# Ledger of designs, part 3: VH-VL binders against Beta-1,4-galactosyltransferase galt-1 (galt-1)

Target 1, 206 residues: Beta-1,4-galactosyltransferase galt-1 (galt-1), of Caenorhabditis elegans (o16374r189to394)
Amino acid sequence: KMSICVPALFGNGYDAKRIVEFIELNTLQGIEKIYIYTNQKELDGSMKKTLKYYSDNHKITLIDYTLPFREDGVWYHGQLATVTDCLLRNTGITKYTFFNDFDEFFVPVIKSRTLFETISGLFEDPTIGSQRTALKYINAKIKSAPYSLKNIVSEKRIETRFTKCVVRPEMVFEQGIHHTSRVIQDNYKTVSHGGSLLRVYHYKDK

## First folded at step 10 (VH-VL)

Design x5 (from w1 with heavy chain S103T)
Fold by ESMFold2, fold request of step 14:
Structure x5 (fold): chain C 206 residues (1-206), chain A 120 residues (1-120), chain B 113 residues (1-113)
Amino acid sequence: as target 1 above (206 residues)
Amino acid sequence: EVQLVQSGAEVKKPGESLRISCKGSGYSFTDYWMHWVRQATGQGLEWMGIIYPGDSYTNFDEKFKNRVTITADKSTSTAYMELSSLRSEDTAVYYCARHDYDTGYPLDYWGQGTTVTVSS
Amino acid sequence: EIVLTQSPATLSLSPGERATLSCKSSQSVLYSINNENYLTWYQQKPGQAPRLLIYWASERESGVPSRFSGSGSGTDFTFTISSLEAEDAATYYCQQYYDYPYTFGQGTKVEIK
């Protein structure tokens, strides 16, 4: 019912523990498949082994993608390509698809509701093709685990600089990094959710 | 630095409406939930409802749903609670309180309270 | 809606004694994803707004004396004052923030005799 598209993962900035946390926490929230785009030749051995384990267990789909590097900003168009590919992989298959970076988590505000129940409520109007909400950067002192496990002692700075989207893939014609550019029919809508029911966190880990 | 300042005490008659303001300062008003809680004299705390000023989302206890309106003015960092069709049972102290969802801190700052007396 | 039942209604103790307050929830307030209990404890003295003491069932708010503590999980929660002081005379409330409406318990009045 739900999937995540990670349009670019660079192995040199992450360790395997963070990958495990990302996949496991999102699986607990009911994410059924995670699509990860990366240049597999450039991954270190521990990252490659970890991603292969989850790929073999059908938790992720790992897609080899050589990110173009040119002086004229080709990277932005390269991310649009991975976003578009991921959208198409989910069209007709997945009810709700999230577009976020590694270490970003969509979480429900009301704890008695699952992520799926929360998203279903936000898409209750059948003309809504996408929801976007502000990303919040959290620099929390973590005693045992990332945000969705426990963040007891915190020095918090919430920054709402960027937005992330969850979409109904069959209703989207063109998806961007931070927005839905075009829906498949003119009467379908893209909406901004202000964060009252769904939050997106990016953790600034040490 | 964080402060919640409520409007002053009110004396009302049955059938009238009440409007209480709660001005927040020292924090990002649109990024925190604001709750309304009341307490009749000598009684316990009663949750009434919330607003998220960032998107104006509201939720209310069903016992107040048709009588309560909660709004926020982002330009003045002020939340408002209106209660219509007042009854003697609505005599209480009304509080606003801030909720920092992102860190898991619940109602960490409270307004001073607004005493409302409803009598004929 | 989630009903919080506090006991006892009144607790009358001498200075230095241990006070133990109970809050029982009609439904679990444990969020399975992060394994946290969405339950808080407040202190309220007459004529004052409530003061946050304990959040996540067991975490003490900054500036709260160490004699105050909370424990429990799921549906059964305990608030303890290890050695009562005269200033601890107050009414103590639990609140859940797991599901709307975010209900309070009816309160436990702690009196110093």
Scores: ipSAE 0.626, ipTM 0.836, lowest interface PAE 1.5, mean pLDDT 84
Fold by ESMFold2 at other seeds, look of step 12:
Structure x5 (fold): chain C 206 residues (1-206), chain A 120 residues (1-120), chain B 113 residues (1-113)
Amino acid sequence: as target 1 above (206 residues)
Amino acid sequence: EVQLVQSGAEVKKPGESLRISCKGSGYSFTDYWMHWVRQATGQGLEWMGIIYPGDSYTNFDEKFKNRVTITADKSTSTAYMELSSLRSEDTAVYYCARHDYDTGYPLDYWGQGTTVTVSS
Amino acid sequence: EIVLTQSPATLSLSPGERATLSCKSSQSVLYSINNENYLTWYQQKPGQAPRLLIYWASERESGVPSRFSGSGSGTDFTFTISSLEAEDAATYYCQQYYDYPYTFGQGTKVEIK
């Protein structure tokens, strides 16, 4: 019913504990499939080992995406390619697909509702093809492992410049990194959700 | 410094409406939920409803749903609660309170309270 | 809606004694994803707005004295004042913020004798 596309996991400072947390917490939230696109050449050894473990155990679908040459222009088009590939993998198969990075979590505000119930409500209007909401950056101190959404907050920085999307894959023609670029028909909609029911958090450990 | 300042005390007659304001300052008004809670003399706290000023989402306890309107004015950082068809049992102190959801804090700052007396 | 039942209604104790307050929820307020209980304790003195003391059932708000603590999970919660001081005379309320409406318990009045 729900999937996550991680369109690029390139040497971005993630550690293996964060990968474990990401996969396990999203599985608990009802995410059934996680697609991870990575340039294996740029990953450290512990990251490769962790991704291989989950891939070998059928917890994720790991897709190697390597470029022979790296420039900003090539990087942008490479990211668009992974986003497009993941959208197509989910079209006709998955009801709702999230596009986010490894350190970002979509969570429901109302704790008595599951993630699926929350996003089903946001897509109750059948003409809605995508929902986007602002990313919230939270600085926190965490005393124990594994890392989680549990915080004892030492510092709060809320920034709304960046957004992340959840889509109905069959309704989207062209998906970007931070927005839905084009829906399949003119009468379908992209919606900006203001954050009252669904939030997206990016956590730091200090 | 976070402050919530409510409008002053009111004396009302049954059947009238009340409108209480709650001005928030010292924080980003649209990024926090605002709750309304009331308390009759010698009684416990009673949750009435909530607004998220960022997208105007509201929710209410069902016993108030047909009588309560909660709104927010982003330009003045002020939330409003209106209660119609007043009865003597609506006599209470009415509070607004901020909810810092992103940090896991529930109602961390409260207004001073607005005393409302409904009598004939 | 989730009903919170507090006991006892009134607790009359001497300075230095330990106060133990109960809050029972009609439904679990444990969120399985982050394994946190969405339950809060407030202190209210006469003529004042409530003051936040404990959130997530057991986490003390900044600036709250260490004699205040909370424990429990799911449906059964306890609030403790380890050594009562005169200024602790107040009514204490639990509240859940798991599901709308965000209900309060009826309160426990703590008196110093």
Scores: ipSAE 0.658, ipTM 0.843, lowest interface PAE 1.3, mean pLDDT 83
Fold by ESMFold2 at other seeds, look of step 10:
Structure x5 (fold): chain C 206 residues (1-206), chain A 120 residues (1-120), chain B 113 residues (1-113)
Amino acid sequence: as target 1 above (206 residues)
Amino acid sequence: EVQLVQSGAEVKKPGESLRISCKGSGYSFTDYWMHWVRQATGQGLEWMGIIYPGDSYTNFDEKFKNRVTITADKSTSTAYMELSSLRSEDTAVYYCARHDYDTGYPLDYWGQGTTVTVSS
Amino acid sequence: EIVLTQSPATLSLSPGERATLSCKSSQSVLYSINNENYLTWYQQKPGQAPRLLIYWASERESGVPSRFSGSGSGTDFTFTISSLEAEDAATYYCQQYYDYPYTFGQGTKVEIK
């Protein structure tokens, strides 16, 4: 019912513990599949083992992706390609697809509701194809195991210029990194959610 | 310094309406939830409702739903609670309180309280 | 709605004694994703707004003396003052933030003999 598309090309610069946290926390929230784009021949052995484990257990889908030309600052175009490919992989199959990076989490505000229940409520209007909400940067010291969002916050920076989207894939024609560029019919809508029911956090370790 | 300043005490008659203001300062008003809580003399705390000023989302205890309106004015950083069709049972101290869902999830700052007396 | 039931209604103790307060919830307030209980304890003295003491059932707010503590999970919660001081005479409330309406317990009044 729910999937995550990670636009960023995954590489050896990521801590394996952080990737495990990302996959496990989103699985607990009901995310059924996470799509990861990487150049697999550039991964070290321990990271390859970790990603293979989750791929073999059907929690992630690894897609081999190599930029044909490398230059500084080229990630933007590579991310648009992964976004488009991932959107198409989910069209007709997944009810709600999230577009976010490895250190970003969508969470419900009302704790008695699951993520799926929260998203379903935001999409009750059948003409809504996309919801976007502002990214919140949280500097936090993780107190214990990564299964908790109780981190003691030492600094909060709210960034409103960057937004993240959750979409009905079958209603989106053209998806960007921070917005839905075009829906498939004129009467379908892209809406901004102000944060009262759904939050998206970018977490950093202190 | 985070501060919540409420409007002054009011004396009302049954059937009238009440409007209490709560001005927040020292923080980003639109990024925090605001709760309304009341307390009759000799009784416990009673949650009335909530607003998120960032998108104006509200929720209320069902017992107040047809009588209460909660609003916020972002330009003045002020939340308002209106209670209509007042009864003697509405005599209470009314509080606003700030809630930070992002960092701790508690009511960490409270207004000074507004004493409302409904008498005939 | 989630009903919070506090006991005892009144607790009368001498300075230095241990105060133990109970809060029982009609439904679980445990959020499985972060494994925390959305239950908070407040202290209220006459003529004052409530003061936050404990959040997530067991975490002390900054500036709260270590004699105050909380424990429990799911539906059963305990608040303890390990060595009662005269200034601790107050009414103590639990509150849940799990589901609307965000209800309070009816309070436990702690008196100093």
Scores: ipSAE 0.630, ipTM 0.830, lowest interface PAE 1.5, mean pLDDT 84
Fold by ESMFold2 at other seeds, fold request of step 14:
Structure x5 (fold): chain C 206 residues (1-206), chain A 120 residues (1-120), chain B 113 residues (1-113)
Amino acid sequence: as target 1 above (206 residues)
Amino acid sequence: EVQLVQSGAEVKKPGESLRISCKGSGYSFTDYWMHWVRQATGQGLEWMGIIYPGDSYTNFDEKFKNRVTITADKSTSTAYMELSSLRSEDTAVYYCARHDYDTGYPLDYWGQGTTVTVSS
Amino acid sequence: EIVLTQSPATLSLSPGERATLSCKSSQSVLYSINNENYLTWYQQKPGQAPRLLIYWASERESGVPSRFSGSGSGTDFTFTISSLEAEDAATYYCQQYYDYPYTFGQGTKVEIK
């Protein structure tokens, strides 16, 4: 009932270990499908092997996508095509779809509740089509496996201008990178969640 | 330095209401949960409720839900706990405590405590 | 709600002895995603606010002496002072942060003979 859209994966931004951690942790949280958009020609061999393994096991859908702009000029607008494609792939199929990057994790605050239970509570008003919340940047002291649920940090920073969304895909007409641009009916609404029940962490590797 | 400073001791009569303030300083007030915990003389610690000042979310132990109100004023970095319809068993020291969820689950800083006596 | 039961109620020992305190939870406080237990231990001396010692059942807070340790998982937890010092006379509480209400155990009072 939950999916993740990763609208752009650049081979220079991640290593294969981080990809494994991302997929495995989100599978444990109840994510059933992860859609990944990348230019496969630019991936190193270990990245290709890792992504192929998960694609063959039906945990991810890997979509080959050549970005229309120079790498140094690619940003928000270059990702709108992949975001729109992923939204449409989930409409009528998935109850809740997350839009985030590989170095970002949505995490429930209350540990007795699953991610699905937390998201379901945030969408209990049937007119809510989208929830967004601010990124929390985490710079961890420990260099091992992901800390989305176990943070030992040297610093953290909350960036309110950069938010990530979870949506009911059937209620969204136009999805952006950091917000829902348009819902399909005037009475459907988008909500900013302040972080009390759901957090999204972006792990810095400065 | 992180500090939580609570309002002073109070003496109340049964049926009255109690309102305790907790001013946080030395940290970003809206980024941390604030818990309220009380302790009757010679007794253990009793969790009462929480607030996240960033979005005003609250939760309470059911035993207090109809009597407790927890609020926060972002402009003064101050949390408030109100307990209505006081009884003699509400005589206790009341603490506020900060919780940094993003780095662990501890109550890492506590207020000095507010002694409340409810007597006729 | 999750009930935490501590034992013994009072522990009276001589300096240098090993103190062992138990905290048992009515429900598991192990979060399977990160395999951490959401259980903490506090020390409280008379007239003072509690002091955090151990979180995630076994992680020692900064500035806490190494003689303090925690162990256990799921529902059964142990707090140990490896060699008691006079300053360790206090009441020790466990607390869980797994589910609302975030309950405390009733406490174990440690006394120095």
Scores: ipSAE 0.640, ipTM 0.835, lowest interface PAE 1.5, mean pLDDT 84

Design x5 (from w1 with heavy chain S103T)
Fold by ESMFold2, look of step 12:
Structure x5 (fold): chain C 206 residues (1-206), chain A 120 residues (1-120), chain B 113 residues (1-113)
Amino acid sequence: as target 1 above (206 residues)
Amino acid sequence: EVQLVQSGAEVKKPGESLRISCKGSGYSFTDYWMHWVRQATGQGLEWMGIIYPGDSYTNFDEKFKNRVTITADKSTSTAYMELSSLRSEDTAVYYCARHDYDTGYPLDYWGQGTTVTVSS
Amino acid sequence: EIVLTQSPATLSLSPGERATLSCKSSQSVLYSINNENYLTWYQQKPGQAPRLLIYWASERESGVPSRFSGSGSGTDFTFTISSLEAEDAATYYCQQYYDYPYTFGQGTKVEIK
């Protein structure tokens, strides 16, 4: 019922432990499908083995894709291609699809509710096609796992310029990196969620 | 320095309404939940409700749902709690308290309390 | 609604003794995703607002003396003062923040003999 699209996995700074944490924690939250886009030829050996293990065990769908590098910005145009591909893979199949980077986690605020129950509540209005909310950047003092495993915050900030989305994929025509660009009908909506019920955390390695 | 400063003590008659302010300073007001908790003389703590000023989300204990209004004014960093149709049982000290969900600290800072007496 | 039951209601002890307080929850407050208990302990002295001591059932807040500790999981929680000092005379409350309403226990009054 829920899926995650990771439109680009890059960087020698990410280790295999973070991939394990990402996959395992999101699976515990009820995410059923995780799509990861990467150029497999550019991955180090530990990372490649870890991704292969999860792919072979049907925990992820690993998609080999070459993205252009741009010195002066994000990989925006290449990431739009992977975002669009992932949106189409989920249209008509998955009820809610999250678009986030590898070290970002969507978390329900009310602990007695599951992630699915929280998202379902945010989409009760049938005209809503997309929900977006601001990232919370967290430098954890104890870096054993993202927020949900005894991380004690030494620094945080709220970044309103960078947001992440969860969508009904069948209601979205064009998906961007940080927002839904276009819905399929004029009466469908994109909304901004203020953070009272759903949070998204980005954990830094500093 | 984080501070929560509440409005002063009040004496009310049954049937009147109460409005308490809680001004927060020294932190980002819209990024923290604000709770309201009361305590009658010689009694324990009673949770009344919560607001997230960032999007105005509120939740209340069912006991108060049709008598309590909780609001926030972002421009003055002030939360308000209103309680209508007062009864003698509403005589209590009323507290506001801050909650940082992102760090897992529940009610880390409390207001000084507002003493409210409801008597004829 | 999650009900928290504290025992004993009053605890009278001498300085240096060990104080043990119980908080029992009508439902589990353990969040299985992060394996943390959403239970907090507060200290309140007369005429003062409550003071946060312990969060996540067992983690001390900054500036809280090490003689205060918490333990337990799920529905059964314990708060301990390892060597009681005169300044510890107060009422202690547990609170859960797992589900709305965020209820408190009825309190345990700790008195110094």
Scores: ipSAE 0.604, ipTM 0.822, lowest interface PAE 1.7, mean pLDDT 83
Fold by ESMFold2 at other seeds, look of step 11:
Structure x5 (fold): chain C 206 residues (1-206), chain A 120 residues (1-120), chain B 113 residues (1-113)
Amino acid sequence: as target 1 above (206 residues)
Amino acid sequence: EVQLVQSGAEVKKPGESLRISCKGSGYSFTDYWMHWVRQATGQGLEWMGIIYPGDSYTNFDEKFKNRVTITADKSTSTAYMELSSLRSEDTAVYYCARHDYDTGYPLDYWGQGTTVTVSS
Amino acid sequence: EIVLTQSPATLSLSPGERATLSCKSSQSVLYSINNENYLTWYQQKPGQAPRLLIYWASERESGVPSRFSGSGSGTDFTFTISSLEAEDAATYYCQQYYDYPYTFGQGTKVEIK
């Protein structure tokens, strides 16, 4: 009933253990499909092996996004293409689709409720097509899984320009990485969630 | 430098309403949850409710939900708890406490407490 | 609602002795996704607001002396003061933040003989 779209994954500078954490933690939260868009030529061997493992075990759908951009190309336009493709893959079959990077996690605040229960509550108004909420950047020494708030924190900040969305795919016409640009009908709406029930964490090492 | 300063002690009669303020300073008021906890004389701590000032979300213990109102004023960095239809068993010290959910510190800073006596 | 039951109600010990306090939860407060227990311990001295000591069942808050520790998982938790000092005379409360309402235990009063 829930999926994640990762609209671009570049291989350099990323740790394969981060991909393992991303896939495993989100699977535990009830995410049923993870779509990852990547240019495989840019992946190192450890990353390729990790992604192949999860693709072979049907935990992800790996999509080769190899279209070269010109020097003056805009990566946002490339992300729009992958976001749109992923939105369409989920229309009619997935109830809620998240759009985020591999090191970003949507989590429920109330721990007795599942992610699905939390999202369902936020979408109780049937005219809501998307929910947008601000990222929380957590800089920490890694001690345990990134989902845990147990890590030692050296910096915390919220960025309103850096938000992430969960959507009903069937109600969205045009989706960006940070916002829903347009719903399919004018009476459907996008809302901004302030973080009391659902949070999005971006974990970094120092 | 984080401080939570509550309004002063009150003496009330049954049936009246109570309104306690809690002013937060030294931190970003809208980024932290604020809890309300009370303690009757010689008794344990009793959780009453919570607000997230960032979006005004509230939740209450069911036993209070028809009598308690929790609000926040972002411009003054002040949370308020109002309890109506007071009874003698509402005699207690009332605390506000800050919660940093993102770093795993439930109630790291507490107000000084507001003593409320309901009698006669 | 989740009920936290603390024992003993009162513990009277001499300086230097080890204090062991129990907190039992009516439901698990272990979040299986991150494998963390959503349980805290507070110290409260007469006339003062509570002070956070332990969070996530076992993690010591900054500035808390190392003689204080917590352990346990799921429904059964313990709080230990390895060598009691005079200033440790207080009431100690556990609290869960797994589900609303975020209930407290009834407290364990620690007295120094």
Scores: ipSAE 0.633, ipTM 0.838, lowest interface PAE 1.5, mean pLDDT 83

## First folded at step 11 (VH-VL; from x5 with heavy chain Y109S, light chain N34M)

Design y5
Fold by ESMFold2, look of step 12:
Structure y5 (fold): chain C 206 residues (1-206), chain A 120 residues (1-120), chain B 113 residues (1-113)
Amino acid sequence: as target 1 above (206 residues)
Amino acid sequence: EVQLVQSGAEVKKPGESLRISCKGSGYSFTDYWMHWVRQATGQGLEWMGIIYPGDSYTNFDEKFKNRVTITADKSTSTAYMELSSLRSEDTAVYYCARHDYDTGYPLDSWGQGTTVTVSS
Amino acid sequence: EIVLTQSPATLSLSPGERATLSCKSSQSVLYSIMNENYLTWYQQKPGQAPRLLIYWASERESGVPSRFSGSGSGTDFTFTISSLEAEDAATYYCQQYYDYPYTFGQGTKVEIK
């Protein structure tokens, strides 16, 4: 049905609470499998324990991966390998695959509809291979959490340079970090969604 | 500050059409939903429809039987509601209202209202 | 479509008394994934546009006096004015924004005697 690929978890910008919230919230939304790529040797003890717990309980697939290098202001070349690996793991197995980070959440706008129903509607045209959705940046300023927006204010703009994709994996030949680079067949499409039915929120702490 | 300024009062005859404008200022027009709500004298509020100016998505109450059109012009930050084939029961005050979906503050700003009288 | 039924139709009370208003929904307006109720309360005085008071069934909008509160979940919702003041004479509406069309209740008129 639906899966999530987290192509690289690096740095210390996340804590174990965010991992728990990410996994549990997306499971409630109907995500059946979450693939997480990380260099396990560089994780702190609480993060590693949390990821192991979910891996042992078959909630995630944890893939140990050493990123060969990092470049300022450019896409990570090694990270494209994890994106490609995850795409291939889902081809022929899941219907819709999301590519996003732990601080990003896809949210249906119409509350009477599930995430699966919302995504299925966006892909009703069978020639659509991917949907690209602009991020909405949300900054936290009080004791707020991603499962509640009551005390969070947002930046009041949508940036198209920073987008996230949901794809039909069998229709994608080459997937990038923020876009679908190539579909399998020329008649298949990549589409940009304007935000009326599906939002993706990016949360950051100062 | 956030302002929603609607077009002025109208007097109409049955069978005519009305077109009400709602100009938003003090915020990013394309990032907020715009609702249309009406109220007949001495009666309650009636939701008519919604538009997301960012991609022009609309939805409306089916009871208007293809009489309602809701549009937005991003270049002027103005939403429009058009109601055709007017009847005397369409006599009401018509409001536009802004919805900040991303922060969960529904209808936090309202226009001043446009009084429409439909009389034979 | 989701029907919201408010009761009572009118409520006439003295200053300082507690006002309790009911809003019942024909279908649940609880988004269980986030545990959020998509129900709002508005105040409207004659000749004015409605004013948002309560959103998500229980959250008070900024600048709204603490005597106003909301509670409930799913289909049954309550709006309370803990100690009525003369300025609270108005009609109060609930609205759901869970599913299209985003319907309103018929209103409860609160009168101060």
Scores: ipSAE 0.520, ipTM 0.783, lowest interface PAE 2.3, mean pLDDT 82
Fold by ESMFold2 at other seeds, look of step 11:
Structure y5 (fold): chain C 206 residues (1-206), chain A 120 residues (1-120), chain B 113 residues (1-113)
Amino acid sequence: as target 1 above (206 residues)
Amino acid sequence: EVQLVQSGAEVKKPGESLRISCKGSGYSFTDYWMHWVRQATGQGLEWMGIIYPGDSYTNFDEKFKNRVTITADKSTSTAYMELSSLRSEDTAVYYCARHDYDTGYPLDSWGQGTTVTVSS
Amino acid sequence: EIVLTQSPATLSLSPGERATLSCKSSQSVLYSIMNENYLTWYQQKPGQAPRLLIYWASERESGVPSRFSGSGSGTDFTFTISSLEAEDAATYYCQQYYDYPYTFGQGTKVEIK
């Protein structure tokens, strides 16, 4: 019923422990499939082995993706192309698809409700094609494994130009990194959710 | 320093309406939930409802839903609680309290309380 | 609606004694995904607003003396004052914030003899 698209691994700061925590935590929340786009030659050996383990155990779908436009930062990272591919892989198959990085977690606010129940409530209006929510940055002060939402937050910033989306894949024509660019019909809607029912936490990159 | 300053004490008659303000300062008003809690003399705490000023989401205890309205004005960083059709059992001290979901500190800051007496 | 039942209603103890307060929930308040209990303890003195002491059932708020502690999981919770001091005379409330409405227990009044 729910999937996650991780459009590309780029930059520094990822380690195998964080990938394990990402996959395991989201599986516990009811995510059924995680699609991960990466150029496997750019991954260290520990990361590569971890991703292969989860791929071999059918927890993720790992897609090797070579970035063709090295001089353009947007094309070099290839996120728009991988977002489009992942959207199409989920169309007609998955009810709700999340677009986020390994550092980012969607969390229900009301603890008696599952992530699926929370998302279903936000999409009760059948004309809603996507929901976007501003990121909340978490600066972890004490390192303990696994990383969790119990970390003491030292900074609270809402970055409205930095949001993350959950969509009905069949209703989206064009998906961006931080918003749904275009729905398939004029009467379908994109909605900004203010954070009262669903939070997105972004762990600091470094 | 986080402060929640509530409007002053009120004396009301049955059937009237009550409107209490809670002005927050020292924090980003739209990033925190605001709860309303009341306490009759010699009684326990009673949760009334909540607002998230960032998107105006509200939820109320069912016993109040036909009588209570909770709003927020982002431009003045002020939350409001209105209770209509007052009766003697609404005599209580009314508190606003801040909730930071992200830090795990539910009601870490409280207003000074507003004493409301409903007498006939 | 989740009902929190506190016991005893009143507890009268001498300075230096151990106070043990109970809070029982009609439903689990454990968020099992993160192993977090959405249960909080407050202290309230007459004429004052409540003061947060313990959150997530067992985590002490900054500036709260170490004699205060909380424990338990799911439906059964305990609040302890290890060595009672005169300033600890107050009413103590548990609250759950797992599901709406975010109910309080009825309170335990702690008195110093």
Scores: ipSAE 0.645, ipTM 0.841, lowest interface PAE 1.4, mean pLDDT 83

